# Ledger of designs, part 5: VH-VL binders against Serine/arginine-rich splicing factor 11 (SRSF11)

Target 1, 81 residues: Serine/arginine-rich splicing factor 11 (SRSF11), of Homo sapiens (Human) (q05519r33to113)
Amino acid sequence: EVIQVTNVSPSASSEQMRTLFGFLGKIDELRLFPPDDSPLPVSSRVCFVKFHDPDSAVVAQHLTNTVFVDRALIVVPYAEG
Below, E stands for the ipSAE of ESMFold2; O stands for the ipSAE of OpenDDE; V2 stands for 0.75 times the mean of E and O plus 0.25 times the DockQ between their complexes.

## First folded at step 1 (VH-VL)

Design e09 (framework fv_canakinumab)
Fold by ESMFold2-Fast, scan of step 1:
Structure e09 (fold): chain C 81 residues (1-81), chain A 120 residues (1-120), chain B 107 residues (1-107)
Amino acid sequence: as target 1 above (81 residues)
Amino acid sequence: QVQLVESGGGVVQPGRSLRLSCAASGFTFSNYAMNWVRQAPGKGLEWVAIISYDGSNKYYADSVKGRFTISRDNSKNTLYLQMNGLRAEDTAVYYCARSDYWLFSGMDVWGQGTLVTVSS
Amino acid sequence: EIVLTQSPDFQSVTPKEKVTITCRASQSIGSYLHWYQQKPDQSPKLLIKYASQSISGVPSRFSGSGSGTDFTLTINSLEAEDAAAYYCHQYYSLPWTFGPGTKVDIK
């Protein structure tokens, strides 16, 4: 299963997101938008994390309101389709 | 050489205002969240405020919320703390500190501090 | 607000002795904890990052361990230059908080 993480700091990196969510389980895929190499100035970013174990996605939702970098994360399930 | 240099401290009466500055050099200032941390004489460290790399997000300790304003000017590589309604308990050395964006916002570089004394 | 407590508050140590400082968090903070050293009349200096990761230029006698709620800073063999206050700091949840500090003096 996939989670959507919003209100991600513009200064957060893909490596930081992978380390944070990797604590909760094996990550199959992680995508941070805009990408780290994007020159586009943004006020916030969004991250998608696909866990190998669906239970990890459920646990990750408990990180909603956890401050990461400079703001609280919003973690919700992402339904593909 | 990564360096943070605070200025603007001094002696002020209760109820007055003071603005602190922190000049950054030796790194790309606009890539980092920045903090103010204070230390009352003979006491421990107390976190005061954080500002995101672009200034769009700010957070304050409850003790200063509504009285202090954190801001930054990335074109001048400078961080600010506007302190209004100063109280005796705001007496402290104020440090500017850089968040380590690669390590979950823990602080990695600190300035030398500037002393603020609030007395009658 | 996450509260950090440190023990001991103060320790006077003979050179070459092992020093252990404990930091406990009021709730689990993963490994989102830094250790700082503050020598008299100086600014804090980052000593250990992310609970256990070493910092370039910091002597190897310093090490950190722990996760969740219980963390330790160890100075394997105390040197005179290590007389300082040591602070733990959590950056898991705003507001950021610090432990009250542990002062280490030389006998």
Scores: ipSAE 0.008, ipTM 0.610, lowest interface PAE 14.1, mean pLDDT 85

Design e11 (framework fv_canakinumab)
Fold by ESMFold2-Fast, scan of step 1:
Structure e11 (fold): chain C 81 residues (1-81), chain A 124 residues (1-124), chain B 107 residues (1-107)
Amino acid sequence: as target 1 above (81 residues)
Amino acid sequence: QVQLVESGGGVVQPGRSLRLSCAASGFTFSNYAMNWVRQAPGKGLEWVAIISYDGSNKYYADSVKGRFTISRDNSKNTLYLQMNGLRAEDTAVYYCARVSYYDFWSGPDAFDIWGQGTLVTVSS
Amino acid sequence: EIVLTQSPDFQSVTPKEKVTITCRASQSIGSYLHWYQQKPDQSPKLLIKYASQSISGVPSRFSGSGSGTDFTLTINSLEAEDAAAYYCHQYYSLPWTFGPGTKVDIK
């Protein structure tokens, strides 16, 4: 039910990620690493999305290689033990 | 400044219980997920359990599931590990460790701050 | 669970020589791999995070590389203070797992 999204643009915001993945289903939790207010310089960010419906996580994996902001996203399932 | 201090270790007989504490200082404890990691004498590191920043989510290694309980009291800046049904193979130094961001949903995290460890010896 | 293996398990190295430690994951873990250093009778210390990101206060002679299943920790010029056990750690999937460790000693 959780996906991890890598290769996220440093300029993408948590709100933009919620909008993108929110079209695929209700989001219970979304975390973008490092957070939007982090002063840490990074070349890319990682986002975790927990969907209310596990089927939304499967559909979200089809967004792999979709260009968002300035680079292609990599979407994979987050393995839970 | 940022510190974690474990306590509660000691020598106990098999089948008994022990409660470990980890006192946090120098950071906003309630913003971080916390872990317990153990190390048997002369052996490598073994992850034990994680608890989310607000205590709502927990996960355990299979070796301790059903016997150990991780908990926290954010008002006291303290992490706990309740260890029941102790076995000889639970003998280890127990470390508490902070993840580098708010909780385990926030992304890949490193254990950036570790306590000094507390020794638990399970022996008859 | 994801199994991490390290090689070598032990290496005795002459001061100023380059040390290379490898960590291999049983499945792809992206860049969700961290390295820790543990000196005798001390707690582990974070050395490298997310495969290759440096940590403030860690000497520049330490570097990490790799992605997917194969990862490397390099010490470009070994100092006496670097005698320690080194552990890789994956944060890709619960349960979290560590490699078995590599002990580096001075010749």
Scores: ipSAE 0.005, ipTM 0.603, lowest interface PAE 12.9, mean pLDDT 84

Design f07 (framework fv_dargistotug)
Fold by ESMFold2-Fast, scan of step 1:
Structure f07 (fold): chain C 81 residues (1-81), chain A 118 residues (1-118), chain B 106 residues (1-106)
Amino acid sequence: as target 1 above (81 residues)
Amino acid sequence: QVQLVQSGSELKKPGASVKVSCKASGYTFTDYAMNWVRQAPGQGLEWMGWINTYTGNPTYAQGFTGRFVFSLDTSVSTAYLQISSLKAEDTAVYYCARSYLDWGFDYWGQGTLVTVSS
Amino acid sequence: DIQLTQSPSFLSASVGDRVTITCRASQGISNYLAWYQQKPGKAPKLLIYAASTLQSGVPSRFSGSGSGTEFTLTISSLQPEDFATYYCQQYNSYWTFGGGTKVEIK
């Protein structure tokens, strides 16, 4: 199970996202867009987290509206196909 | 300096309950998960489960459901292990150990010996 | 559930010896393996994580290798303070410990 995290601060890093969501369970894959090394100017970023345990993805939705760095996160299930 | 300090040894009768504490200091308590590990006399290490210090949600390993309860008091950076209806087979040293994400356990408490005998 | 088998369970060695301990996983665990040292009456101490990365403060005579299902802990020149029980631990799916290897003086 995958979650989509939006409204991520442009100054947040992949390492910080992995720290935050790692407490909910083992992470199989985490991708932050644009990536940390991107030269593109952005006002916010989007993160996808794939948990090893599907239950962790359900719990992660409770982090919606949690202030991280300078703004509140929006956490939703990523459903496609 | 990171420290995990556990409560002192306990001697209990079968059927009693025990509550072991693990007080953390030297780091932000909610930034690390807390794990519980049991070691019976002369035996190896056995992982009992973990508790997410950020959400308060416990997860128990196979064999540690029912009588075992993990809990927290974040205001004093302390994790607890409660064992109800104690049996002789619960006699062991109980350790708390922190983990960062899904890494190994970098800091451990000193251990709490729980002895269950008549 | 992932099982870890350590061999040998007991090892007798002398100061200066090269000591090798093996840990085998029942299924692939990539490099999600740690090694611990435990002395009598003490809590375990993390030596190595990610199969081969030394924990800060651990002497360089300790090294880890392997990936997938076979892992090795090596002590290149055994010191008096190294007589202890050693445990491997997988963290690919939750956490599981191996049975331990006791390293005793000859």
Scores: ipSAE 0.005, ipTM 0.618, lowest interface PAE 13.7, mean pLDDT 85

Design f09 (framework fv_dargistotug)
Fold by ESMFold2-Fast, scan of step 1:
Structure f09 (fold): chain C 81 residues (1-81), chain A 121 residues (1-121), chain B 106 residues (1-106)
Amino acid sequence: as target 1 above (81 residues)
Amino acid sequence: QVQLVQSGSELKKPGASVKVSCKASGYTFTDYAMNWVRQAPGQGLEWMGWINTYTGNPTYAQGFTGRFVFSLDTSVSTAYLQISSLKAEDTAVYYCARDIWGYDSSGFDYWGQGTLVTVSS
Amino acid sequence: DIQLTQSPSFLSASVGDRVTITCRASQGISNYLAWYQQKPGKAPKLLIYAASTLQSGVPSRFSGSGSGTEFTLTISSLQPEDFATYYCQQYNSYWTFGGGTKVEIK
């Protein structure tokens, strides 16, 4: 029910990620690392999205290789650890 | 135990601004999303949007962009709704309501008592 | 955006009656539907979530059913405290409320 999204643009916002993935179903949690207000310079960010409906997480994996902002997203299922 | 307490009623003239507060207690403020819901006199419930209490990022429903601003003060577990350039059509009871956005999402389980905002000349 | 249509808008009933309220979604929402009760001058109260799961403390005379696009709230034997307005809400994609059903005394 959780997906990990890597290769997220450093200029993408949590709200942009929520808008993109929100079209696929209700989002219970979304965490973008580092957070929007972080002063840390990074080349890419990582986002975790927990959908209310597990089937939304399966559908979201089809967004892998979708260009968002300035680069292609990598969307994979995230196992509990 | 869990409570959402809103500020008192407001009477404003057209063109003024108002800021409604919603103070949370009895739970960890940042573990739950906060929603705003409006109800005009004699009308139904209308979802206005929500704010992510962890990030501070607001999301507005269509029709509630521009004049409406959601904000937080996490140090006092309080959410705010600001309405600028008030119009008579903004006369309504404004509710805050929390949502369980983690495991076992279950709708809006706790609501504030509501704040009546009356806009009249 | 997902639209919810409630029927009827108004309902007159007597104590002891079986009351049924319907909520229809403009697109499939699985079971992500909640029901609320609102009494005059008060904030709404959550009755049911996930279409059929009763919220803690809510009397068992309330029940919900349905999935996909058609949902029903049933009050098996109406009590005096049940005269109120009832709202459905989808939470599959953001949140949308139905128009409400006012249950009045006959």
Scores: ipSAE 0.006, ipTM 0.609, lowest interface PAE 13.1, mean pLDDT 84

Design f10 (framework fv_dargistotug)
Fold by ESMFold2-Fast, scan of step 1:
Structure f10 (fold): chain C 81 residues (1-81), chain A 121 residues (1-121), chain B 106 residues (1-106)
Amino acid sequence: as target 1 above (81 residues)
Amino acid sequence: QVQLVQSGSELKKPGASVKVSCKASGYTFTDYAMNWVRQAPGQGLEWMGWINTYTGNPTYAQGFTGRFVFSLDTSVSTAYLQISSLKAEDTAVYYCARETYRVEYGSFDYWGQGTLVTVSS
Amino acid sequence: DIQLTQSPSFLSASVGDRVTITCRASQGISNYLAWYQQKPGKAPKLLIYAASTLQSGVPSRFSGSGSGTEFTLTISSLQPEDFATYYCQQYNSYWTFGGGTKVEIK
């Protein structure tokens, strides 16, 4: 029920990720790395989303190649979830 | 302003079917899940299940499978509850309620006014 | 499913009274608990979520506390418009409502 989202814009926030993936269903847990308050300049971020409904995780994979902020997201199932 | 407006009361005979509507306005319909809650006369609130408004995928609570169907028409921001093969014990007020997502809060922040379904012979 | 037990199921109170309603969960639910107010013939209204966070527009005389399995709704000074039935709800695993507490005038 966990997905890994890579190629996340350094300008995206946890709130924006919750809004985007919240459209697909109830979110039990969301973690964005590095966190929003990280002082480090980064070229890309990684987000993990745990959905309450496993079907939401399947649908979320269709967001792969969707441009969010300034780049296309890569959404895959997370094996260690 | 956020509103959930439900269809009017229904009086049905046992064995009939009913379809209750819940029309949302004042927000993006697919940003929030929709829940259904039942309240029999003089009784408490009973959660029936929810529907993912983006995917259309319903989840039913124990006891609400088979005769109960949740569906959507996203083009008109409306959720539906259909009950088939109505029984006297289905007599209740049926509410739709919008859900905030659980990462923050999974509570029901806005409710429809309720639809009374009466099943009698 | 997670069961919620409310106590008392009924209480009589006077305007100005401090009213306390308890909700007990059959297993730990962290702070994923909400409180609702329902007046006769009306839909429920959200009062408190995350056990202790007041919903926008709800008077400050309402407060919630607790975590895990024991939760409390307190009305510090009961007003005429507060006579209603109150329900707790967990949202840690699906949704379950308590049986309700009817608060009526003495």
Scores: ipSAE 0.006, ipTM 0.622, lowest interface PAE 13.1, mean pLDDT 85

Design f11 (framework fv_dargistotug)
Fold by ESMFold2-Fast, scan of step 1:
Structure f11 (fold): chain C 81 residues (1-81), chain A 123 residues (1-123), chain B 106 residues (1-106)
Amino acid sequence: as target 1 above (81 residues)
Amino acid sequence: QVQLVQSGSELKKPGASVKVSCKASGYTFTDYAMNWVRQAPGQGLEWMGWINTYTGNPTYAQGFTGRFVFSLDTSVSTAYLQISSLKAEDTAVYYCARGYYDILTGYSYFDYWGQGTLVTVSS
Amino acid sequence: DIQLTQSPSFLSASVGDRVTITCRASQGISNYLAWYQQKPGKAPKLLIYAASTLQSGVPSRFSGSGSGTEFTLTISSLQPEDFATYYCQQYNSYWTFGGGTKVEIK
């Protein structure tokens, strides 16, 4: 139900991530680190997306290696153990 | 070992300014963010904001813009909190706390805290 | 902004009791929740992060559970040194603390 998206552009916004992954299904939670207005300088960001439907998380993994903003996303399943 | 040591208590009159220090040791100062947390007498913990120790850029929580300034002196691994135009409602214990923002996991909790600095504002 | 509501705000308990404190978030925060213990006159001390992971050196009688919006801190057998105020904190979007739960001797 939760995916971890790495190699996210420092220029990407939480709204853009929600729009992209929202097309795949209802999102219960979305967290982008660092947040959009964080003072922390980073070369890439990490996004966690919890879908309402677990099938959406499986489909989302097909977006791995898809260019978003200026670089390819890495999408993997994330266990919140 | 990791330590955050804060400056001593301050007694100030309304309208004065105060500068609280937080000296870090036992780790690389610029690898961790520094947070400021306030606790008024008999009240709970209130996050004030944080400062990026690598860039020097501060971020203030809502309610702590204007009179509050976060700054650094990286040569001595020290963070500062300055409060100008002090008011009675600023009376509180002020804590510094270390935050690690692990970009791979997204976790950022406060693992080490200073002992606190009591600032009392009274006429 | 994400708000955290702790309940109860105060509880009385005896040594050996099982104590449960809850923390509710105004929106989903996954497992980005920490618990802190504060004794009178002292700085807070980290007990648990990632909702359920014990910080090094914290006794095993402390445990955390939950995800999303409902979280629980449990002390399985209260000891004299556990009488303190406990705070939850979310770190999903910046940082917010709960109002605190004061655990006093009965």
Scores: ipSAE 0.005, ipTM 0.644, lowest interface PAE 10.2, mean pLDDT 87

## First folded at step 2 (VH-VL; framework fv_canakinumab)

Design g1 (at its last look DockQ between E and O 0.84; V2 from the best seeds 0.00; counts 0 for: pae E 7.9 > 2)
Fold by OpenDDE, look of step 2:
Structure g1 (fold): chain C 81 residues (1-81), chain A 118 residues (1-118), chain B 107 residues (1-107)
Amino acid sequence: as target 1 above (81 residues)
Amino acid sequence: QVQLVESGGGVVQPGRSLRLSCAASGFTFSDYAMNWVRQAPGKGLEWVAIISYDGSDKYYADSVKGRFTISRDNSKNTLYLQMNGLRAEDTAVYYCAKDIYGSGFDYWGQGTLVTVSS
Amino acid sequence: EIVLTQSPDFQSVTPKEKVTITCRASQSIGSYLHWYQQKPDQSPKLLIKYASQSISGVPSRFSGSGSGTDFTLTINSLEAEDAAAYYCHQYYSLPWTFGPGTKVDIK
């Protein structure tokens, strides 16, 4: 029920990510790296989303290549640990 | 068992407003997105609107944007559709349909008829 | 929006015969295509999800296939109770859209 989203725009906020994937289902946890308040400049960010329902995670993977803000997202399943 | 029961339908004149409700039971309502789908008499199905599990996201068909508002009260397990500026072409049976995270609409209510006529 | 078309619009079929309904999308939607059955004076019922995945409680005579733009719903050996309208539905991109429907009558 966890996905990893890469190639996230550095201008995308954690709230925007939550909105995007929250549409697919209830989110138990969302982590964006680096965080919104980080002074570290990066070319892209990584987001981890834990869905309440595993089916949401499956659907989320179909967002791969979807342009969000200014980047095509890459969504893959993620094994916690 | 899952149950969805629509109410609020009726006959109204063009330009008037109507508020539909959908009472949900038999599942954790707050975990699922909900949809409204309508069907004009003798016609096919038309998606109307969707609302996310917590109500934070809403999307509408172009045909109803600016006129209809989808909302929900998770504490009451109820879905709503506020319909303003009703038109004759809005005449239809309105169904509430439970989302299954992109896997289709697995449960539908029996629908409530909305008739818009002068 | 993604436009779905269906063929045929209507067909009258003898019981026990095979029924084939096609749905075509105006653009590729992968497997984000679902099928519904709607009997007279009833609400739609989900038959197949993601083009070919079965739904609990749906008879095994119903099956789906296809991907991309072309999809097929098959009723292997029609039963009298299968007289209904059948709709395809895409959940690939907003707005969600349905096919115009195919009405199946018993001959």
Scores: ipSAE 0.023, ipTM 0.778, lowest interface PAE 3.9, mean pLDDT 92
Fold by ESMFold2, look of step 2:
Structure g1 (fold): chain C 81 residues (1-81), chain A 118 residues (1-118), chain B 107 residues (1-107)
Amino acid sequence: as target 1 above (81 residues)
Amino acid sequence: QVQLVESGGGVVQPGRSLRLSCAASGFTFSDYAMNWVRQAPGKGLEWVAIISYDGSDKYYADSVKGRFTISRDNSKNTLYLQMNGLRAEDTAVYYCAKDIYGSGFDYWGQGTLVTVSS
Amino acid sequence: EIVLTQSPDFQSVTPKEKVTITCRASQSIGSYLHWYQQKPDQSPKLLIKYASQSISGVPSRFSGSGSGTDFTLTINSLEAEDAAAYYCHQYYSLPWTFGPGTKVDIK
């Protein structure tokens, strides 16, 4: 049900991530690291998206190499443990 | 059982407006993205628009951008298509379709006919 | 925008014979290709998802194959009720697009 999205632009917000992935299904939880408006300077962000239906998580992995904001996303499954 | 029922079609003159409705039942409507697809007489299928499960995001085919608005009311289990500035090329049967999370459209309504003629 | 083409446009086939319909995408779409059947005066019906995955309640004579840009829908032994239009549909990226359709009639 959970994907890890890496290579996310440091300028991307959690709301922009919700917009992108919300077309694939209901999002139960989304977390962006560092959080929105963090003072920490970074070269990239990581986002975790928990979908209500696991089929959405499978489909979301095909967004790998989709350019979002300024760089191509890497979308992989994340094992919840 | 899953059911989608379109309504609001009819005969209108070019430049007029129509509002289509799609009443949904038999599933949790607010969990799914919904789509409109149309089919001109004797022609193939053309995707029109998608709306996210909570209505926060919408995307349109280029042929209808700026003229059509997709919306939903999750408290009424209803999908809408507001069609403004109708043209002859908009003449079609309009279907609403349930999106199975990017896996295709598993349920379709029976369609409602929109005819745009002078 | 991803353009889908289908071949043939029309096919008249003897009952019990094999039908092959092809769909080609203008760019690679992985396996994000679905097939629909539309019988006369009916709404479309999902036949195959993700290029080759079966749908419950669809007869086993329908099968799909392919990935990338080239996809095939096969009806192994055509029956009278299979006379219909068949559409491929990409769900790889917005805007979603359909192929132009293939009409299959009984000879």
Scores: ipSAE 0.028, ipTM 0.716, lowest interface PAE 7.9, mean pLDDT 87
ESMFold2 (binder alone), look of step 2: mean pLDDT 94; pTM 0.953

Design g4 (at its last look DockQ between E and O 0.13; V2 from the best seeds 0.00; counts 0 for: pae E 8.3 > 2, placed apart)
Fold by OpenDDE, look of step 2:
Structure g4 (fold): chain C 81 residues (1-81), chain A 118 residues (1-118), chain B 107 residues (1-107)
Amino acid sequence: as target 1 above (81 residues)
Amino acid sequence: QVQLVESGGGVVQPGRSLRLSCAASGFTFSDYAMNWVRQAPGKGLEWVAIISYDGSDKYYADSVKGRFTISRDNSKNTLYLQMNGLRAEDTAVYYCAKSIWGSGFDYWGQGTLVTVSS
Amino acid sequence: EIVLTQSPDFQSVTPKEKVTITCRASQSIGSYLHWYQQKPDQSPKLLIKYASQSISGVPSRFSGSGSGTDFTLTINSLEAEDAAAYYCHQYYSLPWTFGPGTKVDIK
């Protein structure tokens, strides 16, 4: 029920990521790295999304290669450990 | 190819109700959020409502909150808009629009006209 | 809500000329803006997404630019079939909103 999203635009906020993936299902947890309040400028960010319904995670993988803002997202399953 | 076909429009008096439908084809309907957008005659576009892929989340424009209900039946590839307490200012062509993974709209139906007048 | 304005509201343009339409947001929306084209008696069509990204099937003469609060749609060398209304649209925050539209006629 967890996905990893890479190649996230540095201008995308955690709220916007939540909105994007929220339309695919209820989100229990979302973590964006680095966080919105980070003073470190980066060229790309990573997002982890835990869906309430595992099926949402499957649907979310369809977003791979979908351009969001200025980047083509890469969405893969993520095994928490 | 993606097709969205609205139906259910017509002429009604103020205070009455109307239910619009949108039949979708050419894509995996259950994967996408869907929207209603309306356009009053000779006017611009106004977003009305959005519903998530499974109907678990719904959001509305303030102008229709409490009066309109968006819903969907994924087994029928159909989007609905229940419009209650219709007002003259609700007169418009109503479009169903497919979401671009939660960011705008990439396909629109041809629209169905709703006319509210006494 | 985020209010979008457009300029001009109307243009009458000779074919092959350059057309420039501006859209301004009441607050910064990053690049969370699309452009739509609506020809007479037709439904809107997605023209430019994310402020500047092209759409498959849309002629290359259409382009978008801008970020934050100021955006521009450019038609490089207007064609007769480009007569239409053009709307900017923000999806930065709910409620989603549109600009009032710019009508482009052929002179």
Scores: ipSAE 0.021, ipTM 0.762, lowest interface PAE 4.1, mean pLDDT 92
Fold by ESMFold2, look of step 2:
Formats: C-alpha cells, sequence, structure tokens
Structure g4 (fold): chain C 81 residues (1-81), chain A 118 residues (1-118), chain B 107 residues (1-107)
C-alpha cells in the first residue's frame, strides 16, 4: 500500500523523508517530486511512499498534521492504478 | 513464532561498560524498527532507544544520551546496545522490543538483567 | 516529552468485578495510546492498541476507550490470571513514554 505525502517543504530531501517514515517499517519505494537534484523552484513537494508491510502505510496516515522541516504534512492513501 | 532473546546482562561497577545483544527470529528483522526498553527492579517501564529498520537513524532517551549506542546487524538478525559510563540508576531488566510506528511494541524479549553496584 | 499519568496506583479486586484504569496525557496524542499487561516475572504484552483496538489472542473482557488526553482500560469481569501491572504508552512522538503503571491484585 502506497501513501501520498503533500505539503512537503521544498527543502526536504528524499533522504529526510526516508528517515521520517523508516521508523514505521521497511520502505520498498519512495518518490519525491520534484527530485532532490531538480533546479525547479517550487513552494512544496509531494512524496509517495510504498511500505513493504501494508500496516505501516495505515499507521503512516496518522502523521497528518505532523510538522516536518517547516510545515505540517498531509498523509493520505494513494492508489498507483 | 516471533522470538526475541536478550543476552549480555550482568553485575558491573559504576563507570564500566556492557554490551547487550538481542537475537531475533520468526520475522523479517530488517523490515522493522527495534527498541530497547528497561525496567528497574520493582519499577515501571522506561523506553531507552530506537533504531530504524536499516540502522540509518537512532534516537535515545535523555537519561542515556551520550552513554548508550544502539546498533543492529541485519545479516545476523541481531540488535545491540552498547552501554558506557554505567550508573546505579541504569540498574534494570533490559527488553528488546519490535515496533511499527503507532502500533506500539507488539513483541518483547524475556529481558536481561543489568546490575550496576559497587 | 509527553508525560503520562495513571490512576489508581494499585487496586485489590475480587474476581468477576469490573476494573477501571485511567491514563492521562500531558498533551493531546489522538488515539496513539497503547496498553500493556505485565504479569509477575514476565515480559510486557501488548493488550490494546490505538486506545481501543483489540489484539488477537487477548480476552474480550479487556477493552479500551478515550482519545486526546484521557484514556481508560477496562476489565469487565476480572479473572485470577489478570493479576498484573498495567501500563499505558504513547507512540505519538519521540521520546516514547509510559505511564507509571497500575498494579491489579486479587483480593
Amino acid sequence: as target 1 above (81 residues)
Amino acid sequence: QVQLVESGGGVVQPGRSLRLSCAASGFTFSDYAMNWVRQAPGKGLEWVAIISYDGSDKYYADSVKGRFTISRDNSKNTLYLQMNGLRAEDTAVYYCAKSIWGSGFDYWGQGTLVTVSS
Amino acid sequence: EIVLTQSPDFQSVTPKEKVTITCRASQSIGSYLHWYQQKPDQSPKLLIKYASQSISGVPSRFSGSGSGTDFTLTINSLEAEDAAAYYCHQYYSLPWTFGPGTKVDIK
């Protein structure tokens, strides 16, 4: 199961996102848009996290409104299909 | 069947060091964050430290920061706690505990006793 | 750091009676409150997760309720095997913290 994390600080790196969600369990995939090395100026980023254990994805949604870097995250389920 | 087995406890003088081990089996160890939790004799539970599934991130209770180091070897399915500068207040049974964030500690070891005494 | 308190510290209870244990958090923790049972000379065991969700293999006489700052563990009909210490635990933010425990004994 995949979560979508929005309202992510433009200064947050993919490694910082892995750190935050890694305490919930093994991450199979993590995609941050725009990527860490993108020169594009943005006001926020979007991160998608696929956990190995679907229960970790359910628990991760409870991090909604947790401040990370400089703003509160919005964590919701996401279907890749 | 999930099993967590701690070892390495013993009696030690203040200021000395001990290294605890926790052997894990019955689950994919490298998928989960792991914790140490301790309990002084006749007292309540105190969380000590957590390490992420791949070992890249670690956090400690204030009472042990700078003295204790949590680590893991995923190839051996083993969690470690290096305890330096031991004090009398570190006397406790130390439990290894498996976690998923927000799920609490779903499996605990039997504990290993550390006694810090002159 | 989120401080958890528990009430009462100790109860001596006749079998079949209802046991109520309260846990209070120093700030709102939503439903990220878990309960553990620790029988004499045993490791803790997860009893209730997310304030009120049951755990497979835990007798149905155990239930939890509450959210925010005020939480309750209830044993609806105490059995002799339920003599233990009971701890609340927040998993909302690091550092993880436990309540001081409530010891339940058989009268």
Scores: ipSAE 0.009, ipTM 0.698, lowest interface PAE 8.3, mean pLDDT 86
ESMFold2 (binder alone), look of step 2: mean pLDDT 91; pTM 0.921

